VHH binders against E3 ubiquitin-protein ligase MYLIP-A (mylipa). Designs and how they scored, part 19

Target 1, 279 residues: E3 ubiquitin-protein ligase MYLIP-A (mylipa), of Danio rerio (Zebrafish) (Brachydanio rerio) (q6tem9r1to279)
Amino acid sequence: MLCHVTRPDAVVMEIEVDAKANGEDCLNKVCRKLGIIEVDYFGLQFSGSKGENLWLNLRNRISQQMDNLTPCRLRLRVKFFVEPHLILQEQTRHLFFMHVKEDLHRGHLRMCSEQAQELSALLAQAEFGDYNQNTAKYWYTELCGSEPNQTTINSIIAKHKALEGLSQASVEYQALQLVSSLEHYGVEWHWARDAEAQRLAIGVGPEGIAICRDDFSLVNRISYPIIQIATQSGKSVYLTVTKESSDSVVLLFKLISNRAASGLYRAITETHAFYRCDT
Short names: E, the ipSAE of ESMFold2; O, the ipSAE of OpenDDE; V2, 0.75 times the mean of E and O plus 0.25 times the DockQ between their complexes.

## First folded at step 4 (VHH)

Design p18 (from a29F with D31E I99Y; framework vhh_lunsekimig_d3; at its last look DockQ between E and O 0.83; V2 from the best seeds 0.00; counts 0 for: unsure alone 61.2 < 65)
Fold by ESMFold2, look of step 5:
Structure p18 (fold): chain B 279 residues (1-279), chain A 123 residues (1-123)
Amino acid sequence: as target 1 above (279 residues)
Amino acid sequence: EVQLVESGGGVVQPGGSLRLSCAASGFTVSENYLYWYRQAAGIERELIASITSGGSTNYVDSVKGRFTISRDNSENTMYLQMNSLRAEDTGLYYCTAEYRTYTFDEGSEYDYWGQGTLVTVSS
């Protein structure tokens, strides 16, 4: 069967796999074509029939997970984010960078004006090269949420000029180092509803879970050491957490489908397991 | 505590029928996908039938037309009606649900399976 695999940089790859292929067969072929040895950071995503953003289960047959196989439409995405200095290959860092750029565009990462100025310069150097007043364009508004004043613009230009001569790979690495210091780096977002049917954004990250309202305002942060048990039952995910008084409370998240609930459950458990081994 | 308990297995002649039951406790089956697996000697467990929370069913080819999976949400139970049994259907039959837990202290996942109920079809 034919898979169209879209990379984080929007390049589409055509990958042929056996009709009975598992998800890992496809991922391995993608990584082989890209020369990526660091396969464990990546996964393949697809869209569910209700618009869910789902991870392809790598141990199961692709044909049993996908609604449309003609062709299978998949996205290569970073599944487990790590600190940039742990990444061995520049190709891997480039894909991390492209994934992070999309997250920045979608507003999932918070930063202050000073960080936005630095990142604006790095992004411009990566995309356009050395400062040129005819091509310079900065992401500042997208990163900070407000228009830059002239002092801010002049500061960004000065920072961009200071990057003269640096390669795309070098500035992508510096950008990743900056973004890796931000709150919510490596966080995967899931839509759910609480017991009162209020819409929530659930962020699953290396250190725990962020529970946010639908406008991304924070309701609570729950670190993994406080969580006793995660349970998936149908469309529901339950977290049993320890309170200050050593009593337990159970949090309920209801998702739009069984697959979405499995996705949140797997995001939580696999992220915890991945970073636990990293310690 | 979460449990699944199979019953209804036994010895039957070829062409005979059996009805297997799977009683759940500790969780409610109504929102869950439910599954029957079987394990013949020397073979890994094989998924043979599934039913969604909405009642849609799926079967492996070797049992299609002969086996029927069903659920009774009011009794928190699922069933497998097995007709036209063949010697090849001999094995240990397990039920399971889309219900699982992960303990953060151990970093371990637990799926819930019944103990199995033995079906023997003599030739």
Scores: ipSAE 0.641, ipTM 0.800, lowest interface PAE 0.5, mean pLDDT 89
Fold by ESMFold2-Fast, scan of step 4:
Structure p18 (fold): chain B 279 residues (1-279), chain A 123 residues (1-123)
Amino acid sequence: as target 1 above (279 residues)
Amino acid sequence: EVQLVESGGGVVQPGGSLRLSCAASGFTVSENYLYWYRQAAGIERELIASITSGGSTNYVDSVKGRFTISRDNSENTMYLQMNSLRAEDTGLYYCTAEYRTYTFDEGSEYDYWGQGTLVTVSS
């Protein structure tokens, strides 16, 4: 069967796999075509019938997970985020950078104005090279989205000029260093409801889980060491969390579908397993 | 504590019928997908029937039209009605539900299965 796999840079790859192929077979074929040996950082996403953004289970057959296979539409995405110094291949860093660039446009990463200006200069250097007075106004308008004031533009220009002569690879590395220091770097967001049916945004990250209101304002942070058990039952995900005096509390998250609940459960358990390092 | 307990297996002649039951305790099955698996001697477990929380059913080709999976949410139980039984239907029948746990101390996942109930089709 034919798979259309969209990269973080929006380039679509055509990948032919056996009708009985597992998700892992497709991912490995994609990574081989891209020259990537660091496969473990990546996954494949697809869209559920209720608009869910779902991770393909790599051990299971693709045909048993997706409803439309003509062609099967997949997205290559970074599943596990790490600091850039831990990434061995420049191509892997490039795909991390493209993924982060997309997340910035979605407003999932919070940073101060100084960091935003610095990042804007790094993004411009990575895509367009050295500062050029004749074209720079278009670059900064694109990166900022809205019309920034002249003081902000002048600050970005000064920072961009300071990057003169740096390669795309060097500034992508610096951009990843900057964003890896941000609170929500590597956090994957899931929509859920609590026991009172209040809508929540659940952020799954390397250090734990963030529970936020639907405007992403923080309600609570739960680090992995205080979580005892995660359970999936149908459309529900339960977390048993340690409290003082050896007491435990059970948190309920109800999702829109069984697949969405499986997705949150897998995000939590697979993220914990990845960053635990078997210790 | 979560448990799944099968019952209803036995010895029948070809063309006979059996009804298997699977009683769940420790959780409510009403929102869970439910499954029947079969394991024949020397063969890996095969998914033979499934039912969604909404009642949609699916069957492996070899049992389609002969077996019927159903659920009773009020009794927290699932069933497999088996008609027109054949020698090839002989095996251990297991139930399972869409219910799993992950323990953070060990980094391990645990699924819940019944003990199995034996169905023998012979003369």
Scores: ipSAE 0.672, ipTM 0.837, lowest interface PAE 0.4, mean pLDDT 87
Fold by OpenDDE, look of step 5:
Structure p18 (fold): chain B 279 residues (1-279), chain A 123 residues (1-123)
Amino acid sequence: as target 1 above (279 residues)
Amino acid sequence: EVQLVESGGGVVQPGGSLRLSCAASGFTVSENYLYWYRQAAGIERELIASITSGGSTNYVDSVKGRFTISRDNSENTMYLQMNSLRAEDTGLYYCTAEYRTYTFDEGSEYDYWGQGTLVTVSS
């Protein structure tokens, strides 16, 4: 079975696996090719029938999870974002960096203007090296998704110039440090509806679960210690949470598909397991 | 409490028919993906039929045209009609649903299976 695994930088890797291979087999081959030993931080994603992003279950056969097997199209992603200082390999950090860069382009990173400018400068240094007027302007526009005003551009340029002489590895590390300081670092977002059919963004991260409105304004923050039970049934995910009164409340999240619900459920449970046991 | 109880198994001659039942409690069958599995002696458990919450059905090739998976929402029960039974259909049949529970204190996940019902096809 041939798998096409796309990296965050859009490079496609051709991975051949056994017809009965599970997700872990594929991921291991990918990481081996990349020289990555820290495999636990990564996963493989694919698109569901409704366009939803789904994590491949690494324990199950790939052929049982995907309808079209040849080629099997997968995406390499960071599954568990850890603090940059915990990453041991430069290759691993580079992949984290690529993922962050992709997230930035997709508008998934929320940060203040100053942080955005700093990150832009770091990304420019990483991609192009020391400041060059011929390439830098183009890159800044690309990073911002829109043409920034001249004041912003000048600020980014100044910051970029300040990075003169720094290696790619160094600035990538700094970029990861900056991103890791953001509020939603390592948070995976899932769209759902509550019991009243209101649209919610459910963020699953190392510190717990964030329940936000569609504009990402915070409604509730639930830490893992106060969660008693998570249940997935059909398109629904239920969270039983301990209240301050020692009573429990059940939160309902309805998702677009059973697979999406399973995805949220797995995100919650695997994240809890990972950070409880590994970090 | 979630519970699945299989019934309807027995001894039948080749070419015969059986109807298996899976009575569910603690969750709604119509809202979940449901599955029939079977396990022959010395062989790993295999998926043989599935029905989505939307009512779509799927079968493994070996049972296509012979087996039919269905559900009765009013009875909260899933069924497997088995026709033209063969010796290779012999095994323990299980039902399950995509109903999962994770306890945070123990870090344990529970998948719900019935006890199974034995189907023996023998001349």
Scores: ipSAE 0.387, ipTM 0.715, lowest interface PAE 0.7, mean pLDDT 90
ESMFold2 (binder alone), look of step 5: mean pLDDT 75; pTM 0.737

Design p31 (from a29F with V29F T103W; framework vhh_lunsekimig_d3)
Fold by ESMFold2-Fast, scan of step 4:
Structure p31 (fold): chain B 279 residues (1-279), chain A 123 residues (1-123)
Amino acid sequence: as target 1 above (279 residues)
Amino acid sequence: EVQLVESGGGVVQPGGSLRLSCAASGFTFSDNYLYWYRQAAGIERELIASITSGGSTNYVDSVKGRFTISRDNSENTMYLQMNSLRAEDTGLYYCTAEIRTYWFDEGSEYDYWGQGTLVTVSS
């Protein structure tokens, strides 16, 4: 069957796989075509019936997970974010950078004005090279509630000029270092409801799980070492967490669909497995 | 504690019928996707029928038109009506639900299965 796989840079790849291929067969073909050996950082996403972003289970057949296969529409995405120094291939760093750039365009990352200015300069250097009044474009300026003004733009220009002579690979690395310092770097967000049906945003990240209200204000932060068990049952995800005195408590998250609950459960368990380094 | 208990298996002649039941407890039955698997002697378990929480059904080609999966949410029970049975339908029939547990200390995932009910189609 024919799969249309959209890269983080929005280029669509056509990938032929066997009708009974599992998700990992497709991912491996994509990565081979791109020259990527560090396959473990990546996954494939597809859209649910209401336009939800769902991760393809790489161990299961593609045809058993997706309702529309003519063509099979998938997105190559970074699933597990790591510190830039751990990434060995320049091509892998480039795809991380393109993913970050797309997330910035969609407003998925928050940072202070100073960080936004630094990042804007790095993005311009990566795309256009050394500062040139006629070609430099700053599509991304500030994300911290400040209105872009001429002073801010002049600051970005000064920072861009300071990057003169740096290669695309060098500034992409610096951009990844900057974004890896942000609170929500590598955090994947899921909408859920608690046992009292209150809406929550659940952030799954490298160090643990953030439980937030629907405005993203933090309710609780749960590190992986204090989680004993995660269970998925239908539309529900349960976490058994250790409290003081060897006590435990069970947290309930109810999601909109079985696939959404599977998505949260797998995000939690696969993220833990990845960063624990137990394969 | 999650429990799944199959019943209704037996010995039947080719062309006969059987109705299997799966009684469930320890989870929210009405929210779960439910499955019937079959394991023939010497081969691995295969999914033969599924039913979603909304009642949509799916079957492997070899049983389409002969088997019917259904659920009774008020009784926490799933059924498999088996008609026009063939020798190839002989095997252990297992029910399962979409329930997975991950133990963080082990990094291991576990599923919940019943003990199975034996169906033998012979002359």
Scores: ipSAE 0.502, ipTM 0.759, lowest interface PAE 0.6, mean pLDDT 85

Design p39 (from a29F with D31E Y102W; framework vhh_lunsekimig_d3)
Fold by ESMFold2-Fast, scan of step 4:
Structure p39 (fold): chain B 279 residues (1-279), chain A 123 residues (1-123)
Amino acid sequence: as target 1 above (279 residues)
Amino acid sequence: EVQLVESGGGVVQPGGSLRLSCAASGFTVSENYLYWYRQAAGIERELIASITSGGSTNYVDSVKGRFTISRDNSENTMYLQMNSLRAEDTGLYYCTAEIRTWTFDEGSEYDYWGQGTLVTVSS
């Protein structure tokens, strides 16, 4: 069967796999074509019938997980984020950078004004090269989501000029160093509702789980060491968490579908497994 | 806590009927895929009947037309109605639900199964 695999940089690859192929067969073929040896950081995503953004289970047959296979539409995405010095290949760092760039557009990463200006300069150098007064006036608005004031623009210009002569690979590395220090680096977001049906954004990250309101304001943060058990049952995900007083509390998250609930459960368990072994 | 408790097994004559029950606690049966498995002497545990959250049912060929899986959402219980029983239906019957549990201390997944209920079909 024919798979259309979209990369983090929006380039689409055509990958042919056996009709009985597992998800890992497809991922390995994609990574081989890209020259990536660091396969473990990546996964394949697809869309569910209710608009869910789901991770393909790499150990199971593709045909058992997806509703439409003509063609099979997948997205190559970074699943597990690590500090940039742990990444061996420039191609791997480039795909991390493209994924992070998309996260910045969605406003999921919080940073101070100085960091935002520095990152804007790095992004401009990576995409457009050295500062040029004839073209640069159009570049510096994307990260801020609106037109910044002239003082901010002048600061970004000064920072961009200071990067003159640096390669795309070098500035992408510097950008990843900057964003890897931010609170929500590598966090994957899931929509859910609590026991009272209030809408929540659940962030699954390297350090634990963030529970946020629908505007992403933090309600609670749960580190993996204080979670005893995670359970998925139908559309529900339950977390049994240890409180400071040694009492246990059960948190309930209801999702839009069984597949969405399975997705949150897998995000939590697979992230815990990855960082438990990697740390 | 999550529990599944089977009941209703016993000794019956060929051609007889039994209704097995599976009482669930710690989760809601109406929201889950539910399954009945059978463990017969000398063979591996096999899936014999399933019901989806939407109410669609499926059966292995050997029991199709004789067995009926159902649930009662008010009692949080699932059932297996067994008619026209045969000697080869003898076995330990288990219920399970599509429940997945991850234990963070061990870093491993755990499935919930009941203890089973014995059905014996003999002369």
Scores: ipSAE 0.450, ipTM 0.754, lowest interface PAE 0.8, mean pLDDT 85

Design p40 (from a29F with S53D G54S E109Y; framework vhh_lunsekimig_d3)
Fold by ESMFold2-Fast, scan of step 4:
Order: C-alpha cells, then structure tokens, then sequence
Structure p40 (fold): chain B 279 residues (1-279), chain A 123 residues (1-123)
C-alpha cells in the first residue's frame, strides 16, 4: 500500500508498506528514511470523514482506521513536545521547529508583543540568515500581525541584527527554548461541549488538561494527579476527578463524533502515559 | 459495571439459522459503535460485523448477504442474525462495544468483552 506522508516542513514522502501494516510500521519507516532515532516524539495524523484531525493508532492496522487508502494520506507531526535540550538530534529539533512555526502561523500559541518580536527575529535569522536591508522588508509580518507599525519593525530589526553570525541550528534551538516557556507549548486542542451544551476548548498538555471557553479563556485546570479515571463511551468522554474535599466529581465532554471523542480520550491517556514514563 | 452478555449459540446443521444476542448494561447501545467478533480453533479473533451509532453496518466478505447485525435500543441489546450457516462459521462469537477506560494511578487500559457464545455447524 502506498502512503503519502506530509512532513512538518510540507515535503511529501512516498512510503510503501505491507497491506496489513500497522501504524507503527509506517511511522518507523518514515523516521528511518529521515534518519530519526527519536521516534517516540512523533505520530501520524489523518483526516476523518467529518473533517476531524485524528491520530493514527500505531498498534492497529492502517487499513482498519482509514476510509481512503489509494493513496493513504498521512501527516508526520510532533505528538509529544519536550524542551529542546532533551532532543538529541538536530533533524528532530528541526522538525519540532517547523511544527512550532506552522502552529504559530495558525495562532495556536499566545505570547506578549516583546516575545513575538524576539521570536520573529529568530524565525527570520533561521530562514534568511543575517539581517540585510534589501531582503528584510516583508519578513516580519508572520507573527506580529498583518500591519506591524514602524516601532515594532525597528525593534525586530534590532533583535535580528543582534543574531548576526548564528547558525540555523543555533537559532532554531533558541526559538524552541522561547516557545517552550509559553503557557500552551505542547498543548493539543479539542472542541467539545459540556453537560449544558456550552462550547469548550479542551487543551491536553504535559501536566494536565485546560478547560477553556470558546475564546480560549481559562475556566479550570485539571492536573493528572487529581484525575482518577477517563472513559470514552460513544461521543462522550468522562473524567472522574478528585475534589479538594476528597469527594469525586465526573466531568462530561461531548464531541461531534465517536472518532472525535476517541481522539480526545487518546490525547489525554497517551499524553499522561508518555509524560509519566519518558519525562 | 459495564457488562456484555452473549447468548443464542448452539449446534445447527449446514444451511440452518441462529440469532445471537448481546445484552448490554452500564451503557447505551444506541450511543456506541458495536462489534461482533468470531474466534475459530487455531486462528486469531476476527471482526465479522459492525454497526455504528447512526446504524450503518459493515461485514467481512465471508458473511456478507448471510449475516445481519442489528440493535434494539428499547432492550439495550445487539443481535447477529445468521442465515445459511456453513461449517466454516463454527466458532466462539464475542460482542464488544467501543467503550474504553483508563486508570491514571496504574496507567492501565480496559476494554469490555463478553464471555462468548459457541456456534457449532455440523452435519
């Protein structure tokens, strides 16, 4: 079976696997071709029939999870984010950087203006090298909005000039250090509704779950140590949580489909399992 | 307290019919994807039929046109109607639902399966 696997840098790889291959077989072949030993940080995503963005279950056969296999369309993505000093290979850090860069363009990470300016300079140095007035004119609109003012541009230029002589690898490392300090670094977002049918954004991260309104304003944080049980049943995900009083409460999240609910359930359980053992 | 209990298995002659039942408790069958699996001697358990929460059905090629999966929401029960039975249909039949539980203190996953019901097709 032919799989088209899109990398975080948008390059498409053609990967041939056995018709009975499981997701892990495909992921290992992708990583082998990229020279990546640190396979555990990565996963494969695909699109569900209702437009869901879903993680391929690596233990199950690919043909049992996807409706269209001619060709099988997958995306190589970072599934578990760690601080850059824990990453051993430059190629792995590069793919983390490309993933983060795309998420920043999609507005998935919030930061103050000063951090946005610093990151814009790092992104420019990584992609274009040392500051050059003739080529810099349009580089700084990626993160600071479509209409950055002169003061903002001048600040970014000064920061970019300060990076003179730094290699792409060094600057990508610094960019990852900056973004790893942001509140929602490594957080995967899922849309759900509560028991009252109010729309929620559920953020699944290394330390726990963030429950937010649809504008991403925080309602509650639930750390993994106070979660007893997670259950998926149909379109619903239930979390049994210990209150400060030692009583238990059950939180209900309803999603648009069984696959979406499975996705949230797996995000929560697999993230907890990863960070319990590997960080 | 999620439970699945299969029944309806037995001994039949080739060409005969059986209706298997899977009684569910602790969850609602109309809200879940439901599956029938079969395990014959010496081979791995295989998925033979499925029904989605919307009522869409799917079957493995060897049983298409002979088997029908259905559910009764009022009885909270899933069924497998088996017609034109063949010797190759002999095996243990299991029902399961797409209900998954994870415990955070142990980091353990739990799936829910019935005990199985035996179908023997012999002349």
Amino acid sequence: as target 1 above (279 residues)
Amino acid sequence: EVQLVESGGGVVQPGGSLRLSCAASGFTVSDNYLYWYRQAAGIERELIASITDSGSTNYVDSVKGRFTISRDNSENTMYLQMNSLRAEDTGLYYCTAEIRTYTFDEGSYYDYWGQGTLVTVSS
Scores: ipSAE 0.537, ipTM 0.779, lowest interface PAE 0.6, mean pLDDT 86

Design p44 (from a29F with T52Y D111E; framework vhh_lunsekimig_d3)
Fold by ESMFold2-Fast, scan of step 4:
Structure p44 (fold): chain B 279 residues (1-279), chain A 123 residues (1-123)
Amino acid sequence: as target 1 above (279 residues)
Amino acid sequence: EVQLVESGGGVVQPGGSLRLSCAASGFTVSDNYLYWYRQAAGIERELIASIYSGGSTNYVDSVKGRFTISRDNSENTMYLQMNSLRAEDTGLYYCTAEIRTYTFDEGSEYEYWGQGTLVTVSS
C-alpha cells in the first residue's frame, strides 16, 4: 500500500509498504529515506474520523488503525522532545525546529516579551538569512499574535542584525536552546472533559501533566511521581494520584472517542517511560 | 476487575463451522474496541478480527467472508463465527479489549488477555 507521509517541514514523501506492515515498518522506511538514525524521537500521526490527531501504534498493522488507506495519509512528527545538545544529527534538529515553530504559531509555548523578540530574530535569520529591510516586518508578526508596535520591531531588528552571518543550522540550534527552557516545551495537548463535563486542555510533558481550562489557564499540575496508575477504558482515562494527605484520588478524563482516549493514555504512559530512561 | 473468558473451541473437519465466545466482566463490551487474535504453531500471534465501539468491523484478508465478529451487549459477550474452516485456521484463539492499565512505579503496562480457546481443523 502507498503511504503519503508529510514531514514537519511540509514536504510529502511517498512510502510503499507491505499490506500487512505495522507502523514501525513505515516509520523505519521514512527515517531511512531521510537519513535519520535517531528514530526513537519520532512517530507517525493520522487523523481519526472525529478529527482526532492520533499517534499510529507502531506495533500494530497500519490497515487495522486507519479508516482510509487509498492513500494512507500520515504525518511524521516529533513525539519526544529533548534538549538540542542530545540530538546528534543536523537533519533531526531541523525537523525538531520545524515542529517547534508550528507549536509557537499555535500559541502553546508562552514566553516573556524579551524571549519572544529573541526567538523572532532567530526564526527570521533561519528562514530568510541576514536582515533585509524590505521583508523583515512580515516575519516578526508570527510570534506576537498581533501587529507588534514600532519599539518591539526596532528591538527585533537590532537582534536580527546581531545574528548577521550565522548559518541556518546555527540559529536553529540557538532557537531550540531558547525554547527548550520554556515551560511548555515538548508538551502535547489533548482536549477532554472532567466528571462535570467541563472542557479541559490536558498537556502531557516530560515532567508530568498540566490540567488547564479551555483557554489554557492552569488548573492543576500533576508530576509523574505522584501518579500511581493510569487506566484507559472506552472513552475514559483514569489517573490514580497521591494527595498531599497520602490518600489517593481518582481523576476522570472523558474524550471524544475511544481513539482519543487511547491517544491520551499512550501520550501519558509513553512520555513517562521515555523520560524515565532518558536521564 | 477486568476479565475475559474464551470458550467454544473444539475439533472440526475442514469446511465445518465453530462459534467462539468471549465473556467479559469489569467493563462494557459496547464501549470498547475488541479483538480476536490467533496463535498458530510456528506463526506469531496474529490479529484476525476487530469490532469497534461504534460497531464497525475489520478482518485480516485470509478470513474475510468466512469469519464474522459480533457482540451481544445484554450478555456483555463478544463472538467469532467461523465458517468454511481450513486446516490453516488451526490455533489458539484469544480475545482482548483495548483496556489498559499502566503502573508508574514499575513503568509497566497490564494488558487483559483471556486464556485462549483451541480450534483444531483436522480429520
Scores: ipSAE 0.481, ipTM 0.765, lowest interface PAE 0.7, mean pLDDT 85

Design p50 (from a29F with T52N T96A A97K; framework vhh_lunsekimig_d3)
Fold by ESMFold2-Fast, scan of step 4:
Structure p50 (fold): chain B 279 residues (1-279), chain A 123 residues (1-123)
Amino acid sequence: as target 1 above (279 residues)
Amino acid sequence: EVQLVESGGGVVQPGGSLRLSCAASGFTVSDNYLYWYRQAAGIERELIASINSGGSTNYVDSVKGRFTISRDNSENTMYLQMNSLRAEDTGLYYCAKEIRTYTFDEGSEYDYWGQGTLVTVSS
C-alpha cells in the first residue's frame, strides 16, 4: 500500500509498505529514509472522519486503523519531547525545531518579550543566515505581533547581528534550549468539554496535564503523581485524582468522537509511560 | 459501572447455528469499538470479529462468511451470529470493548472483558 507521509517541514514522502504492515513498519521506513536512528521520539498522525488529529497505533495494522483510502495520508510528528542535549542527531533536532516553530505559530508557548525577541533572532538566523539590512526586518513579525514597534525591531536586529557566523544547526540547538525552558514545551493539545459542556483545551505534557479555557488561560494543573486512574469510555475520558490526602475526585472530559477520546487517553497514558521510564 | 454480560452459548451439532449476545452497561455500544474473541483449551485467545463505531466490520479468515457481528443500539447489545459451525469453533467466546483503564502507580492498562460463554460443536 502507498502512504504519503508529510514531514514537519511540509515535504511529502511516498512510502510503500506491505498491505498487512503495522504502524511501526511505516515509521521505521520513514525514519530510515530520513537517516533517523532515534525513532522512539516520533509517531505518525492521521485525520479522523470528524477532523480529529489522531496518533497511529504503531503495534497495530495500518489498514485496521484508517479508512480504506489510497494513498494513506500520514504526518510524521514529534510525539515525545526531550531536552536538546539528549538528542544525538542534528536531523532529529531539526525535526524537533520545525515542530516547535509550528507550536509557536499556533500560540501554544508562552514567553516574555525578551525571550520572544531572542527567539525571533534565532529563527531569522536559521532561515536566512547572517543579518542583511535589505531583507531581515520583514521576517521579525512572527513572534512579536503583526505591528512590532521600531524599538522591538532594533532589539531583534542587534540580537541577530550577534549570531553572525553561526550555522543553522547551532542556532536551532540554541532555539530548542530556550524553548525547552518554557512552560508548555512538549505539550500536546486536545479539545474537550467538561461536565458542564464548557470548551476546554487539555494539554498533555511531560509533568502532567494542563486544563485551560479555549483561550489557553490556565484553569488547573494535574501532576501525574496525583492521578490514580485514567479511563476511556466512548467519547469520554475520566481521570480519578487525589484532591486532598483523604479524597479522590473524578474529572470528566467529553470529546467529539470515540477516536478523539481514545486519542486523549493514549496521549495521557503513553506520555506518562514514556517519561516514567526515561527517569 | 462498566459491564459486559455474555449469553447464548451451548452445544450444537456440526453445521448448526448459534447467536451469542453481549449486553453492555455503563457505556453505549454505538460509540465504541467492540470485539469477539475465542479461546480453545490450551490455546491463546484469538480475535475473531470486530465492529467499529461507524459500523465497519472485520473477521478472521477462518470465520469470514460464516459469522456476522452486529449491534442493536436500542438494546445496547452486541451479537455474534454463527452459522455453519465446525468442530474447530469450539471454545469460550468473549465479548470485549475498548473501555481502557490505566493505573498510574503500576503504569499498566486493563481492558474490560465479559465472563465468556461456552460453545461446543459436537455430534
Scores: ipSAE 0.371, ipTM 0.747, lowest interface PAE 1.1, mean pLDDT 83

Design t04 (from a29F with D105P E106T S108T; framework vhh_lunsekimig_d3)
Fold by ESMFold2-Fast, scan of step 4:
Structure t04 (fold): chain B 279 residues (1-279), chain A 123 residues (1-123)
Amino acid sequence: as target 1 above (279 residues)
Amino acid sequence: EVQLVESGGGVVQPGGSLRLSCAASGFTVSDNYLYWYRQAAGIERELIASITSGGSTNYVDSVKGRFTISRDNSENTMYLQMNSLRAEDTGLYYCTAEIRTYTFPTGTEYDYWGQGTLVTVSS
């Protein structure tokens, strides 16, 4: 079976796997081709029939999880985000950087204007090298995803000039340090509805779960230590949470499909398992 | 209390038919993905058939065209109609629903399974 695996930098890899291969077989071949030993940070995503972004279950056969196998379309993504100093391979750090860059262009990472300007300068240094007056006018519009005003551009230029002489690896590290300080670093978003059918954005991150309204305004934060039980049943995910000593409440999230509910459940449980073991 | 109870297994000659039933309690079958798994002696449990909450069905290649998964929402029961049975269909048949529970303090996950119903195809 031929799998088209899209990297975080949008390059597509062709990976041959056995027709009965599990997700882990494909992920290991991808990582081997890329020279990555730190496989545990990565996963493979695919699209469900209702537009869901779903993580491939690495222990199960690929053919039993996906509706379309001609070709099998997968995306190599960082599944578990860690601070850059915990990443040992330069290639792994580079792929984290590319994932972050994609998330920034998609609007998944939100930050104040000052942080956006600093990150834009780091991205420009990483991609284009030292500031050059003759070419720089094209760099910042390519990286920001929208056209900034001249005052903002001048601020980015000043920050870019300050990075003169720094290597790609050095500025990618600095960019990852900056984004690792952001509230939504490593947060994966899922659309759901509560018991009253109000639309919610559920953010699953390293420290816990953020419950937001559909405009991403915060309703509640739930850290993993106060979650006792998670249950998936059909299109529903239930969390039993301790709000204060001896009190517990059950939260209901209803998703668009059984696969979406399974996805949220797995995001929550696998994220908790990963960060509890990764000391 | 979530519970699944299988029935309908038995001994049948090659080419025969059996209808397996899985009675569910504590949840609604129409709201869940439902699965039939088969476990032959010395072999890992294999997914044989599935039905989605929307009614779409999938089958492993070896049973496609011979087995039919269905549900009766009024009886809260799932079925597996097995036709043209072969010796290799022999095994313990389990039903399960896509209901999973994870306990955070211990990091323990568990699924809900029935006890299984034995199907023996021999002459």
Scores: ipSAE 0.480, ipTM 0.774, lowest interface PAE 0.8, mean pLDDT 86

